# VH-VL binders against Large ribosomal subunit protein uL30 (rpl30): the designs that were tried, part 22

Target 1, 158 residues: Large ribosomal subunit protein uL30 (rpl30), of Saccharolobus islandicus (c3nh88)
Amino acid sequence: MVELLGIIRIRGWAKAPWYINETLEMLRLRYNFNTMMYPKTSQILGMLNKVSPYVTWGEIDPDTLKLLIIKRLETAKGDKVSDSYVKEVLKIENIDTMVKQLYEGKIYLHKLDQYFKLPIRLHPPKGGFKGSVKRPYKNKGEFGYRGDKINELMRRMM
Below, E stands for the ipSAE of ESMFold2; O stands for the ipSAE of OpenDDE; V2 stands for 0.75 times the mean of E and O plus 0.25 times the DockQ between their complexes.

## First folded at step 13 (VH-VL; framework fv_bermekimab)

Design b148 (from b145 with heavy chain G103S; at its last look DockQ between E and O 0.89; V2 from the best seeds 0.00; counts 0 for: pae E 2.5 > 2)
Fold by ESMFold2, look of step 13:
Structure b148 (fold): chain C 158 residues (1-158), chain A 119 residues (1-119), chain B 107 residues (1-107)
Amino acid sequence: as target 1 above (158 residues)
Amino acid sequence: QVQLVESGGGVVQPGRSLRLSCTASGFTFDDYAVHWVRQAPGKGLEWVAAIAYDGSNKYYAESVKGRFTISRDNSKNILFLQMDSLRLEDTAVYYCARDYWESYYFDYWGQGTLVTFSS
Amino acid sequence: DIQMTQSPSSVSASVGDRVTITCRASQGISDWLAWYQQKPGKAPKLLIYAASDLQSGVPSRFSGSGSGSDFTLTISSLQPEDFATYYCQQANSWPLTFGGGTKVEHK
C-alpha cells in the first residue's frame, strides 16, 4: 500500500520566482485551487518543500479520495465520473476499486490524463480559511504540510 | 465590517482620462485579488479588470485593453483604475469587487462610482 | 468567450410565489457559477456560489441547482425584499461573464 499526498495550490495569481513556477508546473498546479494526488516519495516531498508558500498538502484518506473522484474529478470530456465510466476506460468494476488500486500503487492518477481532466479544480473552502494563506500551517496559517488535516480542508472545498 | 468605497467618477469629455479609486477597510486588503466591474445605464454587468493580491499580475477585458490600467497601493489599501482614451461606450457605474480567495466569485462590492460624458 | 443567457428577462410575481430563473452557458462550465441579487440603486450582492452553495447570511428560501450548461435559481416563497434583478456569472474561465439579468417585479 502507498501513502498518497493530496496537494492544493492556495495562492494563485501572484507572480512566483521562475524556479518556483517551474516546480508548480511540474506538479500540475498552475492555477489557484488546482489539486493533484501523488504517491509520497522523497522526490515529491522535496518539490513540495520548494513550493511550500503556495501550496498545502497532507496524506489523503480513501474516503476523501472517493468523494473527490465523485464530486470534482471529470472525464476528459468534462462529464462527472461514474462507475460505468471507470469500468469502460479502466476495465475495473467501479470507483471503489479505482480508489483501492490507487492505494495499491497499481495505477497513478497523474498518468491517467487521457481519461480524466487533470488537474482537479476545487472550490474555495466553505467558511473560508481559518488562518492566513501567507503563513505556514504550523504557525497559525494555511500553507505547507498539514498532515491528515488536508482531508477536512478538501471536504470543505468540494 | 468589510467595506469598499469607490470615488473619482464624474462627467468627462470623450478622449480624456479619469482615475477611479476604491478604498478598502475591514479586512486584510493584500490577502485578496480585486476587480473592477461596470454596469452601463439600464444594462447588465461587465467584468473590466482584475489584479492579484500583490499587484504582480493584471488582467483586462478586451474592450478596455490598452486603454485602462488597474493598479493597487497595498500600503494605503487602495485599488485604482486609470482610464485613458475614454469613449462613450465606457459610460457606466464602476464597482470594485473583492475576489473570494481568487475563486472569481465576488463576495463584497463597493457602492459604485458613475462615469458619464458631456459633449 | 462564454456567453451567459438568462431567462426570463423579467417576471411578475406576488409575495409567496415560487420563482425560478434560468441561466444557460454557451459551453460547459461544470458548477463554476454564481448568482447575484441587485436592488435598484445598490451594488450586487452574492447569493450563491459553486452553483448551489449559499453565501453566508442568505436565507434558505434561495437555492441554486445545475451543472454543465444549465442552471436554475429558485426562490421558494417570494418575500417583499426579494424584488430585485438577478444575475448569473460564470467563474470557469477568462473573461468572466455575466448573464443579462432577470428582473423580479411586483405583480
Scores: ipSAE 0.515, ipTM 0.840, lowest interface PAE 2.5, mean pLDDT 92
Fold by OpenDDE, look of step 13:
Structure b148 (fold): chain C 158 residues (1-158), chain A 119 residues (1-119), chain B 107 residues (1-107)
Amino acid sequence: as target 1 above (158 residues)
Amino acid sequence: QVQLVESGGGVVQPGRSLRLSCTASGFTFDDYAVHWVRQAPGKGLEWVAAIAYDGSNKYYAESVKGRFTISRDNSKNILFLQMDSLRLEDTAVYYCARDYWESYYFDYWGQGTLVTFSS
Amino acid sequence: DIQMTQSPSSVSASVGDRVTITCRASQGISDWLAWYQQKPGKAPKLLIYAASDLQSGVPSRFSGSGSGSDFTLTISSLQPEDFATYYCQQANSWPLTFGGGTKVEHK
C-alpha cells in the first residue's frame, strides 16, 4: 500500500521566483486551486517543502479521492468520469477499483494524463479559508503540511 | 464587515487622465486580489482589470490595455486605477470588487464611482 | 475571448412565478460560472458561484445549474425584492467576461 498525498495550490496570482515556478510546473500546479495526487516519496516531499508557501498538502483518504474523481476529475474530452469510462480506458471495472489500485500502487494518477485532464481544478473552499493564506497551517495559517485535514479542505473545494 | 468604497470619478475631457481609488476595510486587504469592473450607463458589466494581493501581477481587458494601470497600496488598504488617454467609450460607473480567494468570483463590490465626459 | 450569451434579455413575471434565465458560453467553461443580481443604482451582488453553489445569505429560492456551455439560473418563487437585472460571468479564463444581462420586470 502506498500513501497518497493530495496537493492544492492556494496562491496562484502572485509572481513567484523562477525556481519555485519550475517546481510548481513539475507538480502540474500551474494555477491557483489546481490539485494533484502523488505518492508520498522523499522526492515529492522535498519539492513540496520548496514550494510550501504556495501549496497545502496532506494524506488524502480513499473516500475523498473517490469523491474528487467523481465530482472534479474530467476525461480528456472534458466530461465527468464514469465507471464505464474507467473501464474503457483503464480496463478497470469501476471507480472504486480505480481508487483501490491507486492506493495499491498499481496505477498513478499523475501518469494518466492521456485519459484525464490534469491537474484537477477546484473551487474556493466553501466558507473561505479559516486561517491566513500567508501563514503555515501549523501557525493558524493555510499553507504547508496539514495531514489528514487536507480531506476536509478538499471536500469544501469540490 | 467587508466594505469597498470607490472615489475619484467625475467629468473629464477626452484624452485626459483620471485616477480612481478604492478604499477597503473590514478584512485583510493584502490577502486578496481585487478587480475593477465597469458599467456604461444602461449597459452591462465589463471586467476591466485585476491585481494580485501583493501587486506583483496584473491583468487587463484588451479595451484598456496600454491606457489603464491598476495598482494598490497595501499599507493604506487602497486600490487604484490610473486611467490615461480617456475615451468617450470609457464612460461608466467603475466598481472595485474583491476576488474570492483568487477564484475569479467577485464576492464584494463597492458602490461605484461615475466617470463621464464633458460635451 | 469567451462570449457569454444570456436569454432572455428581459422577462415579465409576477410574484410567485418561477423564473428561468439561461446563459451560454462560446466554449466549454466546466462549472466556472457565477450569477449576480443588480438592482437599479446599486452594485452587483454575488448569488451563485461554481455554477450551483449558493453564496452565503442568498435565499434558497435561487438555484443554479449547468456545466460545460449551458447554464441556468432559477428563481423558484419570485419575490418582490427579486425584480432586478441578473448577469452571468465566466470564471474560467482571462479575460473575465459577463453575459449581457437579463432584466426581470413586473408583469
Scores: ipSAE 0.894, ipTM 0.949, lowest interface PAE 0.6, mean pLDDT 96
ESMFold2 (binder alone), look of step 13: mean pLDDT 94; pTM 0.956

Design b149 (from b145 with heavy chain Y53W; at its last look DockQ between E and O 0.87; V2 from the best seeds 0.00; counts 0 for: pae E 2.6 > 2)
Fold by ESMFold2, look of step 13:
Structure b149 (fold): chain C 158 residues (1-158), chain A 119 residues (1-119), chain B 107 residues (1-107)
Amino acid sequence: as target 1 above (158 residues)
Amino acid sequence: QVQLVESGGGVVQPGRSLRLSCTASGFTFDDYAVHWVRQAPGKGLEWVAAIAWDGSNKYYAESVKGRFTISRDNSKNILFLQMDSLRLEDTAVYYCARDYWEGYYFDYWGQGTLVTFSS
Amino acid sequence: DIQMTQSPSSVSASVGDRVTITCRASQGISDWLAWYQQKPGKAPKLLIYAASDLQSGVPSRFSGSGSGSDFTLTISSLQPEDFATYYCQQANSWPLTFGGGTKVEHK
């Protein structure tokens, strides 16, 4: 099974330095509360280290990923994603199977641009952030690695 | 308690400029984007301008672009609106509003300051 | 620009009435919509964001619904403090735009 990182841009609007912006664009996190899912690889972790003051990330679980697909992911045309759409364009049975295949590494969301509108845009978190977005999660803040706590944050942003 | 207080409104004569201020307190001002929204007497709300938390990006409604300048001084917790080339249509109550975590929802508003264009 | 059309422009209602206000966007805005309440001489107050999420401290008699281009604010049982003007606002794209407002007045 592949670990998937859910990554949320939490500091937006401000002009990031050009070298930070370059990496954020490669991650498809150009605007605030854009979110993307990538396999946990050394390349992705290296990119996250470069942009850490602007993002938060952690290992997304299958239940949260399923909710994200149902609530926030859109087809390329802007429609809601359904079981029938997934069956039509991915030739798989349903969204549950899509989630399973993502965790098996058989498909990668970031490579499915022709079928889905990416990146995914989240709402601001219900209840707001509990710490400063300018401090690391580990030190009374919000940015950087938060482990499995990414799941509760993402659910509050759907 | 989060507070936003506008000041600097008044009657503006032709050929004059006006600078509005909004003083913020009760929250970390430079964590938030802030906006100006106006309301002509007896009319609805119109978004005017927005500025990022660090002042690096600014957006303007087409009706004020080139005439108004939004700015902020994070060391003093003040948002500004410099209003040049005023027109009769600029007569309104001007509100400053805090952006709810850059979701473009206005969770706190000031009480407003009235700007009246006098011809 | 996304035009936001509110209807009706005014409603005469009594305490206890169910009041429904409609907002239509000129193009799809998903659920990127807020509702505000404004009393005469006062600043607007955020009631609902993300089309249906109540802001902290807003009574449960207020509810929002809709997605795409058609949205509704409902006050299930009007209270004396609810006589005000209500505005919708889209948060989907620049420039941010408001509906024309709906004034809820006492009969």
Scores: ipSAE 0.517, ipTM 0.841, lowest interface PAE 2.6, mean pLDDT 91
Fold by OpenDDE, look of step 13:
Structure b149 (fold): chain C 158 residues (1-158), chain A 119 residues (1-119), chain B 107 residues (1-107)
Amino acid sequence: as target 1 above (158 residues)
Amino acid sequence: QVQLVESGGGVVQPGRSLRLSCTASGFTFDDYAVHWVRQAPGKGLEWVAAIAWDGSNKYYAESVKGRFTISRDNSKNILFLQMDSLRLEDTAVYYCARDYWEGYYFDYWGQGTLVTFSS
Amino acid sequence: DIQMTQSPSSVSASVGDRVTITCRASQGISDWLAWYQQKPGKAPKLLIYAASDLQSGVPSRFSGSGSGSDFTLTISSLQPEDFATYYCQQANSWPLTFGGGTKVEHK
């Protein structure tokens, strides 16, 4: 089983140093509230630590991922993702199976940009951020690693 | 409570300059991007400009590019709009508005300040 | 630029009526759409964001729907305080743009 990280760009209007922007671009997090899914690897974690003031991340659970796909993921044409679409382009029976295969490491969302519009765009969280966006999550802030709490935030941003 | 208060409006002559201010209170000003939106008398709303929380990035409507400058002083919780080369079509009530966490939605507005021209 | 077209420009209604206002974007904007209410001499007030999310403190009689290019603001039962002008606004891309507005008037 693969551990999947949900990553959200939480500040995007302010200019960032070029080396930060480069990493953000590599992660497909060019704009505020862009979100991506990546397997939890040392490489990804290294990148996230580098750009931590601009993003927040954690372990995304299957239910949240499914919800994200249904509510926010768009096809290459800009339509909502359906079971029929997944079957058509991925030869996977349905979205549930897609989610399962993502966690099995059979497919990776970041490699499916020919079928889906990536990154996924989210809205600002309902009720706003609870902490300062200029401080780490672990210090009454919002950026950086937040573990499974990424799911709550992501759901508020759908 | 969140509050935005515009000032600096008045009667001006075409070609002149005017500087609007918006004083923010009741929230952490430098956590938010802010906007100027204007409304001509009896007309609809028109977005004018936006500025990032730290002032590092600015956005303008085409109608004001090169003439208007948005800026902010986070130490004083003030948003500014420097309006140069003013035109009759700039006649409007100018509102400052807070951006809802950079989501491009305006969740709080000031009461507005009127900019008009002498005949 | 994305043009936002509202319809109707004005509507006459009575208290208790169901009022529907539509907004069409010149191109797809997903659900990046907000609705505002403005009363005479007052600043606009955010009602709906993300096409259907109700802003805090806004009565539940207000609702938003739609995605892509066509959007709708609905007042299920018009109240006396709801007579105002309503604007849609796309939040999809720069420059941000508003609809022309819809004035809800007394019948």
Scores: ipSAE 0.911, ipTM 0.954, lowest interface PAE 0.5, mean pLDDT 96
ESMFold2 (binder alone), look of step 13: mean pLDDT 94; pTM 0.955

Design b150 (from b145 with heavy chain V34M; at its last look DockQ between E and O 0.85; V2 from the best seeds 0.00; counts 0 for: pae E 2.2 > 2)
Fold by ESMFold2, look of step 13:
Structure b150 (fold): chain C 158 residues (1-158), chain A 119 residues (1-119), chain B 107 residues (1-107)
Amino acid sequence: as target 1 above (158 residues)
Amino acid sequence: QVQLVESGGGVVQPGRSLRLSCTASGFTFDDYAMHWVRQAPGKGLEWVAAIAYDGSNKYYAESVKGRFTISRDNSKNILFLQMDSLRLEDTAVYYCARDYWEGYYFDYWGQGTLVTFSS
Amino acid sequence: DIQMTQSPSSVSASVGDRVTITCRASQGISDWLAWYQQKPGKAPKLLIYAASDLQSGVPSRFSGSGSGSDFTLTISSLQPEDFATYYCQQANSWPLTFGGGTKVEHK
């Protein structure tokens, strides 16, 4: 099974240095609350550490990923994703199977932008952020690695 | 308690300049993007301008581009609107508004300051 | 620009009535929609964001629904302090735009 990183841009309106912006663009995190999922690799982790003041990330679980697909992911035309849509374009039974195949490494969401509108845009978190977006998560803030706590945050932002 | 207080409005001649101020208290000002929204007397709401929390990016309605400048002084917790080349269409109450975590919702508003032109 | 069309433009209602206000976007905006209340001579106040999420301190008699292009604000039992003008606002795209307003007035 593959570990998937869920990544949310949480500082969006300020100008970042050009080399940071270049990496954010490669991750498809151009605007605030843009969200992407990538397989956990040393390359992705290296990119995340470089842009860490602007993003938060962690290992997304299958239940949260399914909710994200149902609530926030859109087709390329802007419609909600349905079981019939994934059957038509991915030739798989339903959204549950899509989630399974993502964790099996058989499909990669970031390579499916002909079928889905990417990146995903989340709402601001219900109840607001618990700490400053200018401080690291590990130091009473919000940015950077948060491990499995990314799932709780994503659920508040759907 | 979040508080936003606008000032600097008044009666002006067409084509003159004004500078509006909005003083913020009760929250960490430089964590938030800020907006100006206006309302002509007896009319609806019109978004005017937005500024990032650190002042680095700015957005404007087409009706005010090139004439108005939004800015902020985070050391004094003040938002500004410099209004150049004023026109009769600019007659309105101007509100300072806080952006809800850069989600484009206005969760707190000031009481407004009136800008009025003689006809 | 996304046009936001509110209906009706005004509603005459009595205390205790159920009041329903609608807002239509000229194109799909998913659930990127807010509702504001404005009393005469006062600033607007945020009631609902994300189409259905109630702002803290707002009474539970207010509720929002809808997604895509059609949205509804409901006041389940009108109170004397609810006579006001209500505006919707889309948060989907720049420029941010408001509906024309719906005035809820005492009959």
Scores: ipSAE 0.559, ipTM 0.848, lowest interface PAE 2.2, mean pLDDT 91
Fold by OpenDDE, look of step 13:
Structure b150 (fold): chain C 158 residues (1-158), chain A 119 residues (1-119), chain B 107 residues (1-107)
Amino acid sequence: as target 1 above (158 residues)
Amino acid sequence: QVQLVESGGGVVQPGRSLRLSCTASGFTFDDYAMHWVRQAPGKGLEWVAAIAYDGSNKYYAESVKGRFTISRDNSKNILFLQMDSLRLEDTAVYYCARDYWEGYYFDYWGQGTLVTFSS
Amino acid sequence: DIQMTQSPSSVSASVGDRVTITCRASQGISDWLAWYQQKPGKAPKLLIYAASDLQSGVPSRFSGSGSGSDFTLTISSLQPEDFATYYCQQANSWPLTFGGGTKVEHK
């Protein structure tokens, strides 16, 4: 099984150094509230630590991922993703199977940009952020690693 | 409670300059991006300018670009709008508004300050 | 720029009526749409964001729907305090733009 990270850019309007922007671009996190999923690798973690002040991330669970796909992921044409669409373009039976295969490492969302609009755009969280966007999550803030709490945040941003 | 209070409006002559202020209270000012939105008498709403929470980035409507400058003093919780080369079409009530966590929504507004022109 | 077109420009209604206001964007904006209420001599007030999410403190008689280019604000049962002008606003891209407004007035 593959560990998947959900990553959200939470500081988008403020200017960042070029080397930070370069990494953010590589992650497809060019704008605020852009969201991507990546396998948990040393390379990805290295990149995230580099851009930590501008993003928050954690381990996304299957239920949240499914909900994200249904509510916020768009097809290449801009439509909502359906079971029929997944079957058409990925030859996968349905969204549930798609989620399963993502965690099995059979497919990777970041490689499916020909079929889906990536990154995913989220809204600001319902009820707002709980801490400062200028501080780390572990210090009454919002940026950086937040573990499985990324799921709660994402659900509030859908 | 969140409060925004505009000031600095008044009667001016065309071509002159005016500086508007918006004093914020009841929230962590430097966590939020801020906006100016204006409304001509009897007309609709028009977005004017936006500024990042740290002031490092700014956005302007085409109608005011090159003439207006948005800025902020986070140490004093004040948002500014420097208005240069004022035109008659700039006549409006100017509102400062808080951006809902950079989501492009205006969740709190001031009561506005009026800018008009003398003949 | 994205043009926002509201319809109607004005509507006459009575207390208890169901009121529907529409907003059309010149291009697709997904669900990046907000609704505001403005009473005479007052600042606008956020009612709905993300097309359908109700702002905290807003009565449940207000609701928003739509996605893409067509959006609707509905007041299920108009109350005396609801007579005002309503504006839609796209939050999809710069520059941010508003609809022309819809005045809800007494019949």
Scores: ipSAE 0.911, ipTM 0.954, lowest interface PAE 0.5, mean pLDDT 96
ESMFold2 (binder alone), look of step 13: mean pLDDT 94; pTM 0.956

Design b151 (from b145 with heavy chain D31E; at its last look DockQ between E and O 0.88; V2 from the best seeds 0.00; counts 0 for: pae E 2.4 > 2)
Fold by OpenDDE, look of step 13:
Structure b151 (fold): chain C 158 residues (1-158), chain A 119 residues (1-119), chain B 107 residues (1-107)
Amino acid sequence: as target 1 above (158 residues)
Amino acid sequence: QVQLVESGGGVVQPGRSLRLSCTASGFTFDEYAVHWVRQAPGKGLEWVAAIAYDGSNKYYAESVKGRFTISRDNSKNILFLQMDSLRLEDTAVYYCARDYWEGYYFDYWGQGTLVTFSS
Amino acid sequence: DIQMTQSPSSVSASVGDRVTITCRASQGISDWLAWYQQKPGKAPKLLIYAASDLQSGVPSRFSGSGSGSDFTLTISSLQPEDFATYYCQQANSWPLTFGGGTKVEHK
């Protein structure tokens, strides 16, 4: 099984140094509230630590991922993703199977940009952020690693 | 409670300059992006400008670009709009508004300050 | 720029009526749409964001729907305090733009 990270850009309007922007671009997190999923690798973690003040991330669970796909992921044409669409373009039976295969490492969302609009755009969280966007999550802030709490945040941003 | 209070409006002559202020209270000012939105008498709403929470990035409507400058003083919780080369079509009530966490929604507004022109 | 077109420009209604206001975007904006209420001489007030999410403190008689290019604000049962002008606003891209407004007035 593959560990999947959900990553959200939370500081988008503020300018960042070029080397930070370069990494953010590589992650497809160019704008505020852009969201991507990546396998948990040393390379990805290294990149995230580099851009930590501008993003928050954690382990996304299957239920949240499915909900994200249904509510926020768009097809290349800009439509909502359906079981029929997944079957058409990925030859996968349905969204549930798609989620399963993502965690099995059979497919990777970041490699499916020909079929889906990536990154995913989220709304600001309902009820707002609970901490400061200028501080780490572990210090009454919002940026950086937040573990499984990324799921709660994402659900509030859908 | 969140509060925004505009000031600096008045009667001006075409071509002159005017500086509007918006004083914020009841929230952590330097955590939020803020906007100016204006409304001509009897007309609709028009977005004017926006500024990031740290002032590092700014956005302008085409109608005011090159003439208006948005800025902020986070140490004083004040938003500014420097209005140069004013035109008759700039006549409006100018509102400052808080952006809902950079989501492009205006969740709190001031009561506005009126800018008009003398004959 | 994205043009927002509201319909109707004005509507006459009575207390208790169901009122529907529409907003059309010149291009797809997904669900990046807000609704505001403005009473005479007052600042606008946020009612709905993300097309259908009700702002805190807003009565449940207000609701928003739609996605893509067509959106609707509905007041299920008009109250005396609801007579005002309503504006839609796209939050999809710069520059931010508003609809022309819809005035809800007494019949």
Scores: ipSAE 0.922, ipTM 0.957, lowest interface PAE 0.5, mean pLDDT 96
Fold by ESMFold2, look of step 13:
Structure b151 (fold): chain C 158 residues (1-158), chain A 119 residues (1-119), chain B 107 residues (1-107)
Amino acid sequence: as target 1 above (158 residues)
Amino acid sequence: QVQLVESGGGVVQPGRSLRLSCTASGFTFDEYAVHWVRQAPGKGLEWVAAIAYDGSNKYYAESVKGRFTISRDNSKNILFLQMDSLRLEDTAVYYCARDYWEGYYFDYWGQGTLVTFSS
Amino acid sequence: DIQMTQSPSSVSASVGDRVTITCRASQGISDWLAWYQQKPGKAPKLLIYAASDLQSGVPSRFSGSGSGSDFTLTISSLQPEDFATYYCQQANSWPLTFGGGTKVEHK
């Protein structure tokens, strides 16, 4: 089974240095609260460490990913994603099967641009951020690695 | 605790300039984007301009581009709107509004400052 | 630019009434919509964001619904303090735009 990283840009309108912006664009995190899911690989982790002051990330669980697909992921036309849409365009039974295949590494969300509008745009977190977005999560802040706490944050942003 | 207080409004003639200010307190000003929103007497709300938390990016409504300049001084917790080449259609109460974590929802507003004209 | 059309422009209602206000976007905005309440001589107050999420401190008699281009603000049982003008606002794209407002006034 593949671990998936959920990555959220949390420092938006401030201009990052150009070399940081290039990596953020490669991750498809151009604007604040853009989010993407990538397999947990050395390459992705290296990119995240480079852009760490502008993003937060952690291992997304299947229930949160399913909820994200239902609530925030859009078809290429901008409609909500449904079981029938997934069956039609991916030739799989439903959203549960889509989630399963993502964790099996059989499909990659970032390669499905023709069917889905990417990146996913989240709302600001209900209840706000608990720490400064200018400090690391582990030091009274919000940016950087947060492990499984990415799931509670993402749920508050749907 | 969050407070936004506008000042600098008044009665002017077309073609003149005004500088509005908005003093912020009760929150970490330099972590929030802020906006100007205006309301003509007896009319609805119109978004005017926005500025990023560090001042690096600015956005303007088409009706004010080239005439208005938004800026901020984070050391003094002040937002500014420099209004040049004023026109009669700029008559409004001007509100300072805080952006809820750059989601483009205005969670706190000042009470506004009135800009009016006498030709 | 996304035009926001509110209906009705005015409604006369009594305390206890269910009041429904609609807002239509000229193109799809998903759920990027806010509702504001403005009382005479006062600044607007955020009621609802993300189409249906209540801002903290807003009574549960207020609710929002809709997605895409059609949205509704409902006041389930109007209270005396709810006589005000209500505005929708899209947060989908620049420039940010408001509806024309709906004035809820005492019958």
Scores: ipSAE 0.551, ipTM 0.851, lowest interface PAE 2.4, mean pLDDT 91
ESMFold2 (binder alone), look of step 13: mean pLDDT 94; pTM 0.955

